# Designs tried in a protein design chat: VHH binders against Bark storage protein B (BSP). Part 7

Target 1, 288 residues: Bark storage protein B (BSP), of Populus deltoides (Eastern poplar) (Eastern cottonwood) (q09117)
Amino acid sequence: AHLRLGLVFTSDNNERALQDSGLYSPDSEDSSVDIAGRRFHSGTLNGSSIVYVKTGSHSVNMATTLQILLARFSIHGVIYFGNAGSLDKKTMVPGDVSVPQAVAFTGVCNWKKFRSEKGKLVFGDFNYPENGENLLGTVEYEKIKMFSPSEAPKEVFWLPITKSWYNAATEALKDMKLRKCYSDECLPGEPKVVFGSKSSTSDFYVRNKAYGDFLNDNFDAKTADTTSASVALTSLSNEKLFVVFQGVSNVAGETSSNSRVSYLASYNAFLAATKFINSIPTPRLACE

## First folded at step 20 (VHH)

Design F7 (from A7 with S53P N108Y)
Fold by OpenDDE, fold request of step 21:
Structure F7 (fold): chain B 288 residues (1-288), chain A 125 residues (1-125)
Amino acid sequence: as target 1 above (288 residues)
Amino acid sequence: QVQLQESGGGLVQAGGSLRLSCTTSGFTFSDYAMGWFRQAPGEEREFVGAIYPWGGRTDYADSVKGRFTISRDNAKNTFYLQMNSLKTEDTAVYYCAANPRYGYLTEYPQEYDYWGQGTQVTVSS
C-alpha cells in the first residue's frame, strides 16, 4: 500500500469536469467503495495516485465524507476543488480560480435581537430603504473550537491552508493559463489564477452584494462558498496537509452565470487542482 | 521571438497523402499542446486536430478522423499532420498553433497563443 492524495469536491458538475478531462484512470473496474452513501474512487489522476469522492454540498456532508476518507484510506493530503462566488469583481471574475491562503466559517454567528457594540454585521446598515427600521438586529461572528491530536483544543477564526502546499501551489500554478471556452462560448477575458486571498464559508451561499461587500471589507474575504472551511477544519483535525482551489462561478450581487460559465469555473478549478497534484510527490510507506 | 513555421503543403490528387510539419522556436515546445487548423476559401478557420505535450493524447475533428494523424517530436520542436485519403474538401490553408493550457485539448482558436503563417494544401479531383 502507498499513500494517496484525497481529492474532494461537492457537485455533479465538479465530477463531470473530472470525468470529461479523461485524466482519471481507475485502478480497476471495481476500484470504488461505497461507504455511508458516498462512493470512493481509487485510481490515478494523470499518473498521480488519488482517491476521489463527491461529498455533496455544504460543510456537514464534506466533513463527514472527508473524515471517512481519511479514516478508511491511506491519505497523505487533501485537495479540494469546487465553486465559489467572488466578493470582489475587481479581483476575481467568473472563470478565475482562487487559491486562498485561509478560510473561515463566517456562518458561525450569534444572531442578536438588538444592536450591539460588539456586532460585526449591523443589519440596519443594509436595510432598504436605508432609513428604515432595523428589524433584523445584529449578527456577531464567533470563533470555532478546533480539535487536533497534537495540541489542546483552541478557538480559531481563520483556518490557514497548509503553508508548504500553498507555497507549492503558488509555484506550480504560476502563470497558469486556464480554460477560456466551452460549448461555443468563450469568457470575455482571460481567466487567471489568484493567490493570497481569504475565503468565507457558510451554510448559505452568498449572493447578496451588501453582505458580500461587508465580508470583503471587514474580513478581507474575496470569495465565498459553503464548503472550503469544512475541508480545512477536517484536514487540520487529522493533521493532514490540504489546499483549496475555488473556481469562481459568479459575482455576489450579480445575475447568476449560465451553465457554461459555471462549468468552466468547475473545470478550471479542476485543472488547477490537477496541475498541483501532478507537481507534488506522494510519500511512500516505510515498508515500501 | 516565437516562431511557428509550416511546411509540406502543395498540390495532391484526391485519394493521395500529404505530410505537414510545423517547426517551432522561441518557447518551450514540450510544455505546449499543439494544434492544426485550416481555412478554406470563403470559410471560417476550423479545428483539424491537436496533440497533448505528453502521453500522445490527440483529438480530431470528425471530418478528418480516421484519415489524419497528428504526432510530435519534442526533441526537434516539431509536430506533424499526416493526411491520408485526401478529399477536395480538404483544400485549405493549414495553420499550426500552440496552446499552453494544462490538462486538456481544445478546438477553440481563442485558446491558442501562437500561430504559424500557414501552408497551402490543394486537393484536385
Scores: ipSAE 0.725, ipTM 0.899, lowest interface PAE 0.6, mean pLDDT 92
Fold by ESMFold2, fold request of step 21:
Structure F7 (fold): chain B 288 residues (1-288), chain A 125 residues (1-125)
Amino acid sequence: as target 1 above (288 residues)
Amino acid sequence: QVQLQESGGGLVQAGGSLRLSCTTSGFTFSDYAMGWFRQAPGEEREFVGAIYPWGGRTDYADSVKGRFTISRDNAKNTFYLQMNSLKTEDTAVYYCAANPRYGYLTEYPQEYDYWGQGTQVTVSS
């Protein structure tokens, strides 16, 4: 018997990239099943055995769906791809793909009592015009408690991507060329894969430049999304290998990309995920 | 030094056939999708068709579907265009091109990094 890889993503654009590629072939029997309103698809992606599912947006939908995937299917490891915003345009621009080495929840916060100076985010530092009253005060970022079968629960902030899979991704995707054009629109430059970043996850989109700069300056975060940390937490709690691929669709504080660029971001994240999937061996059960 | 060289062009009567070859060197051929383009005088380069790095799936322009067949031999680093039922409208310089972008077939010339010098195909009435 063969263990399958889990391929998870949130959006119609992500699924459309997979479908448009022509690289997915459903199994001849039992190619899909509906569980809790999500459709799980079993098949091959360019010859590699996978189960994929479109989870719906944000961390709760992702964590719920991923836990179902891990409980109901024989999954060796988890591959996530999806869109993210760049927090550092010198490092990444729309069309690029980020492969982070760590992700964190940055939406788990303690909004401090009025006049407390204890929080890391001090709203008064961002007053405009000058000398505005700091009525919003400060926010502190909280660690989360992670449960797993082999360890006592522990407080964590940075959730590390599986080291062996991160390293395999750096080798498999080095010098990878990504899609540049769609629907008569081409990216101005050559899109690239960027390794080694940290990524911020929250349930709100980070489009505000000042907050994006705060995340970059204080957490060394290069991208922001709504999902990646939930993939990390769920995978780590189930002791599964995992890796994250983020297609950059916009830059915080800048004009939003159009639908063509957003699709290119999804497609490039899909391409990176697919090349990684095809580069790793499929494990076998001892009783095969 | 990357090299792509087309051959097999020439003069042929309408309804006839030609087979073009593109020999390649200086890159890992099996990593590249390959495409054929053509250009008539005074016109832009027109997509003809493309094939994935591993073979299998192909994509063709509507104007040539059913008449042209693309194939590749990764062991010989060679890429082919079989042209059947040729029409005078197929008269053009034919170019082979290499696309390093993994996992899709593209009709856009700017997504191809390497180009051959071209071979003339002339279809007489």
Scores: ipSAE 0.030, ipTM 0.576, lowest interface PAE 7.4, mean pLDDT 88
Fold by ESMFold2, fold request of step 21:
Structure F7 (fold): chain B 288 residues (1-288), chain A 125 residues (1-125)
Amino acid sequence: as target 1 above (288 residues)
Amino acid sequence: QVQLQESGGGLVQAGGSLRLSCTTSGFTFSDYAMGWFRQAPGEEREFVGAIYPWGGRTDYADSVKGRFTISRDNAKNTFYLQMNSLKTEDTAVYYCAANPRYGYLTEYPQEYDYWGQGTQVTVSS
């Protein structure tokens, strides 16, 4: 019996990157299992034993699928890769990969009664052309309650990536060269892996520059996505190791990337995840 | 000092075979994917094939698939191209190249960091 690594991602483009690489080998023709409408694949990724699953977009799809993965398969730890938007173009641009040290839900909010106690997001500060009172009032960002076997439930905002795996990723991916070209489109510069960021997760696709700046200024978030915090919460609740790889596909407030650049972002996140997976030892059950 | 040196080129009749070698030094060979390219006079470099750093997995241009075989010996820091059933259109300077990029095989010359000086292969009728 072997403990396997769980590889989770949300989209067809993420799955296409894995398939196009040719690095995945199923254990057998019968190595997939359908549970609750998702297909779980058992095999090896460039020699490392994994179970992977495409979960569907957003946190609820990720959390429910990941909980099934952890309950039904012998999983040592969880590797997530997927796309994210940059909130800071000086730090990260399309094609780069972010490896955050912490992620948080920024979509769990209390929308305050008009003219009551002020929350952190003040809509009146975003009026155009000039600031003033706004009937939408203010929004406060809430902590969530995290449950785990080892501790009483506690309120948390920042969900830390597993420190040992984060450190291993920084060593394994140092100076990593990423994919620059796809389908006759090449990135204008050398894509790079960026460590040490914080990341925002919500059900919003953050394309708006003003809100992106708000998240960066108030949370020190460098990327935004719809998924990463649900991976963190579910993994921490089950006391599993985890790490997050985000391919930057766009910059908040800028014209959306074309499909080729978006695919390069997915592929580069996949490459980073794969190199990390191949760099860590897979534990073995004592009875083996 | 990184060095890649091709050898084994020469003149051969159509239908014949040649084996090219690429001897490397100055870098950790087992960390690099390796590729063969070729260039006929007045043309751009054309992808021939590539192999992963740990061996085993290869990719070939359609024009050579089934006729050419790529391999590597990481213990000897050497990379090979076995060319069979040669055609006159295979006449070119053949280059080996090293790519540090992990996890995929690339046909794009701009993704290779190090290049050899080339070896001439001439296929006569």
Scores: ipSAE 0.013, ipTM 0.513, lowest interface PAE 8.0, mean pLDDT 90
Fold by ESMFold2, fold request of step 21:
Structure F7 (fold): chain B 288 residues (1-288), chain A 125 residues (1-125)
Amino acid sequence: as target 1 above (288 residues)
Amino acid sequence: QVQLQESGGGLVQAGGSLRLSCTTSGFTFSDYAMGWFRQAPGEEREFVGAIYPWGGRTDYADSVKGRFTISRDNAKNTFYLQMNSLKTEDTAVYYCAANPRYGYLTEYPQEYDYWGQGTQVTVSS
C-alpha cells in the first residue's frame, strides 16, 4: 500500500519555485505523463514521495486536473500551494503564508434583485456609495451541493481543511522562517506563517478595496484566491485528506506587487508546503 | 548566548591551502543552514558558499567554485571551509553565519541571523 501525496498548483511561477529549490527529484527520466494537456510528475520532494502537476488557473482547471490526479494515481492526500491576496493588511502582508482552516466559494450568486430605476453598473471599479454604504451584501449568495461516495449530496458554504493535517501543519510550521530576499529585493519585515484564517475563492481576482473589505467584514475571510475552494471541494468529494498553503502576493486595494514579490510569495508557499510534506509520517499515509 | 567563532585564518602564499573552522553554541546547529562570507577592506560582505542544515547540498560563489569546499559536522556543531589554490584576491576577513530559513541556500547577508567575529585570511604573492 504505497500511496503518494498529490502536490497541486496553478501557475508557471509556482512551478518555478519548485524547480528553483532543487528539492524535487524525478523517479526517472521518464517519470512524467501527459493527460488532458497537463503533465503529471512522479518523484520525491526532499525525500517524500509525490506526484505533482501544474493545473492551470482558476477553479475549473484545478478541479479537472485534481480529479484526473485522484482517478489515475494512487493519492491519499492533496497539498495545494499558490498565491492569494490579503484582505486584511493587519493580519497578512506580501511574503507571508496563510494556512486557512476553511475555504469557501464566494462568487456563487444570483443577480435577481434590482433597487434602482436607472443607473450605471460600474461593477469592477466599485468603491463605496456616496453615503458610504456597501451594498454588495444585497447580492444573493448561494451555497453549492457537494457530492461524495458515502453521503447524500449536501448544501455547503465553508469547506473545512482536513483537521488532522491542519493540526500537523500548525505544529510543523509554527516557528518557520521564510524567504525574505530575491533578486536584490528584500521584504521590509520578516515573512511569517499565519494559521486559522478563512479564505474566499472566486473566478475573479479581488484587487478592489471595497469588495475586499466586504469579504473580510461579512465572511471573516482574510485571503482571496481563484482556486483553493475547488481543491477543497474536489478533495472532500473524493474523501481525500487535503491542506492549503497560500503565499500572499498583494493586498486588496493597494498598489500591485512587483514580479519579485509575487515570486517570493510563490516560493514561501512552496516552502511551507514542503516543510509540511516532510513532517508527516513517511510510512503508509493512512486512507481516510 | 548564541556564539559563532571562526578560527584557522592566517598568512599563506598564493597557490597554498588553508582550512577555516566555525564552532557554534547557543542554538540547535542542525536546524540552521550555514554560510561563509568574506569582506575585503572598503568592500561589502561577499558570499562565499553555504550548506543545508541536513548537509549534502552546497552552493558556492562562482569565484571560488572548484577551489573551496564547505562541510559541516553536526555532531560537533562545527562548520568548515577548505580553501585550496588560494589567490591574492581571496584576501579578506572571513565570517561564518547561520540562517534559520528553511528549504533554500541564500547569498544574501540579510537572511542570516547570527554572525561570527571574523578571521583574517591574507594571501601573499
Scores: ipSAE 0.011, ipTM 0.531, lowest interface PAE 9.4, mean pLDDT 87

Design F7 (from A7 with S53P N108Y)
Fold by ESMFold2, last read:
Structure F7 (fold): chain B 288 residues (1-288), chain A 125 residues (1-125)
Amino acid sequence: as target 1 above (288 residues)
Amino acid sequence: QVQLQESGGGLVQAGGSLRLSCTTSGFTFSDYAMGWFRQAPGEEREFVGAIYPWGGRTDYADSVKGRFTISRDNAKNTFYLQMNSLKTEDTAVYYCAANPRYGYLTEYPQEYDYWGQGTQVTVSS
C-alpha cells in the first residue's frame, strides 16, 4: 500500500556509485528480493523511499527488469541513471550530466533492398575517399508502436520525458555542483548539468565519429546510450512518471576515457538522480 | 558574504591536545560538507579530514587517523577539530573549508569554494 520511487541502472559501476556514497539505507525487513536473477532492493536514498535494481546492459535487459519492477512493486515513477557518450563535445564533455527531454530508439531500422527508395542513412555517402554507390545500400529509421492502457497503440519516434518531472529536475539541479576529482585525477573544467537535449538509444555502442555526427546532424541527438529509450518506452507503456540522467563518459570518435573518468561520469549521474529524488515528495515507506 | 573563522590554535607540547573551532556565516551551514586542511611552510595544503553536511560520516588523512576527531554542530554553525597525541610534524597553519558539492567527501582543495584565514598550531618537542 505504499508507493516508492524506482531507481534503475545497468552496471556494476553505477551500483558502485550508489554504494560508495553512503546515502542508501536498506529497509530493516524484506530489504531485497530476487526475481529473474536480479536483486530488487527496498530502502531509502538520503531519506527518500526507493526500490532500486541493477538491470544489466541494453534495451532487453532494461525493459524486462523494469516491467518486473512495475508489476511486482508499488512504484510511483522511474528514475534512470547511467553512462552515455557525447555526440557533440561543444555541448557536453566527460563528467557532465545530460538530462534529456526526449529519447528515441535509433537501432530500429529497415535495412532496405539494394537500389530501392533511399532511406536516411546512405552508406555511399560515407565511402572513402569518394562517395558513390555502395552495396550495403541504405537504412531507414523506423517509428515504433507504443501500447498503453488509456489509448490505442500509436507510432512514435521521440519518447518524451515526463514533463512535470523534467521541469522539477531543471529547478532542483540548476547550478548544481558536480564531482570534479577522483583517484588523483581531476576534470579539466567544471562539470555541469545540461538540460533539454535529445538522446539516441541503440543496442550497439556508438564509438564511430562519422556515425555519431550522422546522429547529431539528422536527429539533433547530443548523447548516445544503450538503455534510455527502453526506460522511456516501458515507463510510458505503464503510464508511470520517469526521468533520465546520463553521465557523459566519452565523446564518440575520441579515445575512450579511462576508468577514473568513467566512474566520475557514473557518480555525477547518480548525484543528479539523488538530488532530484530528494527534491520531490517521498512515497510512504512500507512498515512506517 | 561568506565567512569562515578558525580559532583555538596555539603552542602545545608533543603528546598534548588542542581543539580548533571554525565559526561560519553567510551560507546555509547544514548544506555544506566541511573540511580541515593544513599547510606547513613550503608545502601545499594537505587534507586533514572532512565531514558530511548532516554529520555521521567522516574521512581522515592516514597521517592523523586515530589521533584527530572531526565534528560539527549545525545548530551553532560551527565545525571542530579535536587533535590528540600531537607530534611536531603536526605543526602547520590549519584551515577550515566548505564544500557545496552535494553527496560526497573530498580531499581535493580545488573542490572547496570557501576558506578560512587559518590558525597556527605549533607543536614543540
Scores: ipSAE 0.012, ipTM 0.551, lowest interface PAE 8.1, mean pLDDT 90
Fold by OpenDDE, look of step 20:
Structure F7 (fold): chain B 288 residues (1-288), chain A 125 residues (1-125)
Amino acid sequence: as target 1 above (288 residues)
Amino acid sequence: QVQLQESGGGLVQAGGSLRLSCTTSGFTFSDYAMGWFRQAPGEEREFVGAIYPWGGRTDYADSVKGRFTISRDNAKNTFYLQMNSLKTEDTAVYYCAANPRYGYLTEYPQEYDYWGQGTQVTVSS
């Protein structure tokens, strides 16, 4: 038996990118297993052994699916690719791929009583008109209790990407060129891979510019998605290596990108993930 | 200095064959997907086919499928286009091009970084 890499993503577009690439080959015609309503696919991605699964949107779907993947399959490490929104247009634009070094749940909050002690997010700062009263009060962001087999539970905010894999990714994807064109439409600029960022995960889409700016300014988060932190938490809880690739589909506060741009983002994230997967060795299990 | 040089073009009768070569230098050839394009007079440059650096995966335009074959020799930094059963409509200047994008074959010329000067292929009736 040999260890495989787990490849997880959320959407049909992500799966389509994988399929359209022609790089995936199933082990056999029946190399898929249905568990808890998800279909797990065993095969190779450009020669590397993987199990991939589309998890569906948001953190709970990702976490439950990934846990099944890790429990039922011999997985060496976890690779996530998906879509995210840019919280800083100067740093990342649609079509780019972000490889964050850390992710956090920013939807885990204490919603404070109105006029109580101030939390990190001050709703009144977002009043319109300016200096108006906001009865929503404030939100305090909270840490998450993280469980692991070898350690006592601990409170954490930032969930770091596996350092060794992050470093390996930075090396493997150095100067990587990404897909620029789709269906006779090209991005206005050359898409790029961006390293070193932090990412925000919550169970809501960040389309509000003010909130996006808040996340960027206060947490140094450059991207926002709905699942990356769940990948991190689940992987860490199972003591598995993991890395995250985010295709930037849109910018918070701006008009949604067209379907082509969104697909390009997905595809580019997939390409980055694939290149990384192909760059790392997969250990073999000792013969049982 | 990056250089791509096409050769092997010329005049051929319909039904005949030609083999084009593209010799490259100045970049890591084995890391690039290579593509062939062609441009007929008064027409836009069109995709002919491409080959991935690993695994020998190829892609062809529908108009040349079954007739044209692309191959590469990484040891020689050379890219090939075997053209069989040539038609008059195959008459064009043929260009080789290099694409550095990993795991991706593309028909879009905008995604190719380096280009040759082109070689004329003329197919007579």
Scores: ipSAE 0.498, ipTM 0.801, lowest interface PAE 0.8, mean pLDDT 92
Fold by OpenDDE, last read:
Order: structure tokens, then C-alpha cells, then sequence
Structure F7 (fold): chain B 288 residues (1-288), chain A 125 residues (1-125)
């Protein structure tokens, strides 16, 4: 057995991108294993040894599946690619790929009693047409307890992407051009890879502009998805290297992109992930 | 300065063969997928075929599949279009183009960054 990279994603669309690329080759006709209702595929991605698995949404499915992957397969690092929404149209638009430097669970909150202590998110500030009181009260964001084998548990808000891999991704994907056209439709601009952003993860997908702006303004979050922080937490808890690639499918507050644009976003995230995978060396097991 | 130069075009009878070459300079040729396009008078530019930098992956338009073959020589910064069993409808200006995008081949001219000036291919009946 040799060490492999774990490639995880959530959706059928993501899997389709992988399949349509023609870059994946299974090790054998029976190189897939079913565990707990998930199918794990062993093969090569453009020559690099991987195990990939579609986890489904949301964070719990990702975490559970990824933990199985790490427990049952010889994985030395985790690569995630998937879709996210842009919280800042000026920085990222549909078709772009975000490589965040950190991700947080922004869905981990204390929802306060009406007229009690004031949390960071005050619903009354978002009343229409006038601000005022709101029975929904306020929400305070909380840190999450992170466990690891070599360290005492600690409270964290931001989960940083593995620094070495982030830097490697920055170098490998520098000036990378992404797919622009699909099924006779082209994006209006040149899609790009964006580095240095922070990302928000919650069990709800952020399509609301006001909340998106709130996240951007208060946490400097430029993208929002439903699973990236789960990848980070699980990887860190297992002391595994990890990196996140997010294809931007939509902008919060705007009309949803059509299926072609969404697919392009998925595909571009996949391309970025693939290029990164092919840029890093695969460690060998000491016994080999 | 980036340069792409087509050669090998000319007049040929139907059923004949031509080999086009595209010589490149000013960029890392081995990092680019290369493509051939053609444009007939009064028609839009259309995809002919493309070749990936590594592994010999190729893609062809249905109209030329089985008749045309694309190859490349990275040491010479040159790629080729072998055209066999030529038809009158193959008459066009043929353009070579470079695509820096990783991991896939594309038929969309919008995804090619650099273009040659073109070479005329005329197939007579």
C-alpha cells in the first residue's frame, strides 16, 4: 500500500466534473469500496494516486465521510473542491475559484433571548423599512472546540488551511487560467483564481445579501459554503494536511446562476484541485 | 514577443493531402495546449482540433475526424495538422492557436490566448 491523497467533494455536479475530465483512472474495475453508504474510489488523477469520495452535504456528512476515508485508507493529505457563493462581487464572481487561507463555522452561534444580552448579529438592525427591535433578538458567534492527538483541546474560530499547502497552491496556481466556456456558453469575463480570502461555513447556504454583507464586513469572509470548515476541522483533528478549492457558483443576493455556470464553477474548482495535486509530491510509505 | 506562424498551406486536389505546421516562439510551448481553427469565406471561424501538452490527448471536430491528425514536437516548438482525404469543403484559412488552460481541451476560440496569422488551404474539385 502506498500513501494517497484524499479528494473529497459534496455534489453530483462535482463528481461529474471529475468524470467528464477524463483525468481519473481507476486502479481496477473493482477499485471502489462501499462503507456506511459512501463509495470510495481508488485510482489516479492525471497520474497522482488518490482516493475520492462524494460526501453529500452538509458538514456532518462531510466530517463523517472524511473521517472514514482517513481511518480506512492510507491518506497523507486532503484536498477539497466544491462550490461556494461569493459574498463580495468585487472580489469574486461566478466561475472564479477561491483558495481561502482560513475557514470558520459561522453557524456555531448562541441565539440570544429577545431583549437580553446583545450579540454580534442584531436582527433589529436589518428590519425593513426601519431598524428597530426584532423578536428574533440577536445572535452571538461562538468558537468551536478543536481536538487533536498531540495537543490539548482548544477553542478556535478560524481554521487555517495548511500553510505549506496553501503556499504551494499559491505557487502552483499562479496565473492559472480557468475554463471559460461550456455547452456554447461563455462567462462574460475571464475567470480567475483568488487567494487570501476567508470563508464562511454553515449548515445553511447563504443567498441573502444582507447576511452575506454582514459576514463580509464583520468577519472578512468572501465566500460561503456548507462544508469547507468541516474539511478543515476533520483534517486538523487527524493531523492531516489539507487545502480547499471553492468554485464560485453565485453571488449572495443575486439571481442564481444557470446550470452551466454552476457546472463551470465546479469544473474550475476541480481543475485547480487537479493542478495542485499534480504539483505536490506523494510520500512513500517507509516500508516500501 | 509571442509568435505563431503557420506554414504548409496551398492548393490541392480533392482526395489529396496537406501537412500544416505551426511554429511558435515567445512562450513556453510545452505548457500550452495547441489548437487548429479554420475560417471559410463568409463563415465563422470553426474548431478543427486540439492537442494537449502531455500524453498525446487530442480532440477533433466531427467534420474532420478520421481524416485529420494533430501532433506536436515540443523540442521544435512546433505542432502539426496532417490533413488527408481533403474535400472541397475543407477550403479555408487555417489558424493555429495556443491555450494555456490546464486539464482539458477546448473548441472555443475564446479560450485561446495566442493566434497565428493563418495559412490558406484550397481544395479543388
Amino acid sequence: as target 1 above (288 residues)
Amino acid sequence: QVQLQESGGGLVQAGGSLRLSCTTSGFTFSDYAMGWFRQAPGEEREFVGAIYPWGGRTDYADSVKGRFTISRDNAKNTFYLQMNSLKTEDTAVYYCAANPRYGYLTEYPQEYDYWGQGTQVTVSS
Scores: ipSAE 0.836, ipTM 0.921, lowest interface PAE 0.5, mean pLDDT 94
Fold by OpenDDE, last read:
Structure F7 (fold): chain B 288 residues (1-288), chain A 125 residues (1-125)
Amino acid sequence: as target 1 above (288 residues)
Amino acid sequence: QVQLQESGGGLVQAGGSLRLSCTTSGFTFSDYAMGWFRQAPGEEREFVGAIYPWGGRTDYADSVKGRFTISRDNAKNTFYLQMNSLKTEDTAVYYCAANPRYGYLTEYPQEYDYWGQGTQVTVSS
């Protein structure tokens, strides 16, 4: 028996991409198990053994589901694919896939009292039409405590993707071409895989341009989603390898993409994840 | 230099058969999904079928399903279109094309990177 890879995603569109691909084969008709309201599917993705689960959106759903996955199944590593918003249109546009090198919980903050200490995000700086004071005050970003079996708890801001897997992904997906067309609609440009970026995760989706720009300018975040950092934190806490693939669905501050573009983003993230999965060896169980 | 060259086209009577070949060079053939397209006079180029790099997975247009079969020989950098039960409406220039995209087959010509020059297939009544 071989160790399996955990494949996690959040949405119906992500699941649809997996299903529509025809690349997934269940081990058997009974190869799914329900735990805590989630359905875990054991099978192969284009020949690679996996367990996949749709976790639902936001950090807690991802974390709790992923922890169950890791606790109940023999998982070698964790692959996430999902959707994200671009915070920099010059770098990534809808249809692109981001493979970030690090992710952070930018929702972990201290919301300061009005006219108290000045945090990094000052709401008054964003007043319209004139800057000034704002009763919302300021927000200071904080580090999150990360637990690990082999290390004392530590405060961290950036959660790095597993270096070996990031490098492997960079090599495996080099010059990878992505899906451009769906349902008689094609993207205006050639979608691409983008490496080396950082990503912002919060339990709110960033569609606001001003805040998106703020994240980009202050943290060098190029994408924003609601779950990637949760994948990272959970994986690290369990000392599991992990990698993140984000299909870009929209640009912060711009009109939302239509359903076809959103699906293409999901699909492309899935394709990137699949190609990566198929590029890495799967270890055998030590007990074999 | 990337090259795709179609062969096997010609004149055939309705109900007859033809086998087209596409020989390729200049790229890693085994990494590409391969597709056949056709274009009739005055019409847009349309998808005929495609084959995945491995596993033999194929996809066909409804108009040719059950009559046409696509296969490939990675050792020869060649893939084929077997056309049976040909109809007059199958008359067209047939093009072979290469798609490097991973994990799916596509009917959209915009997703194919390389194209052959085409071979004429004429089906007479």
Scores: ipSAE 0.805, ipTM 0.904, lowest interface PAE 0.6, mean pLDDT 94

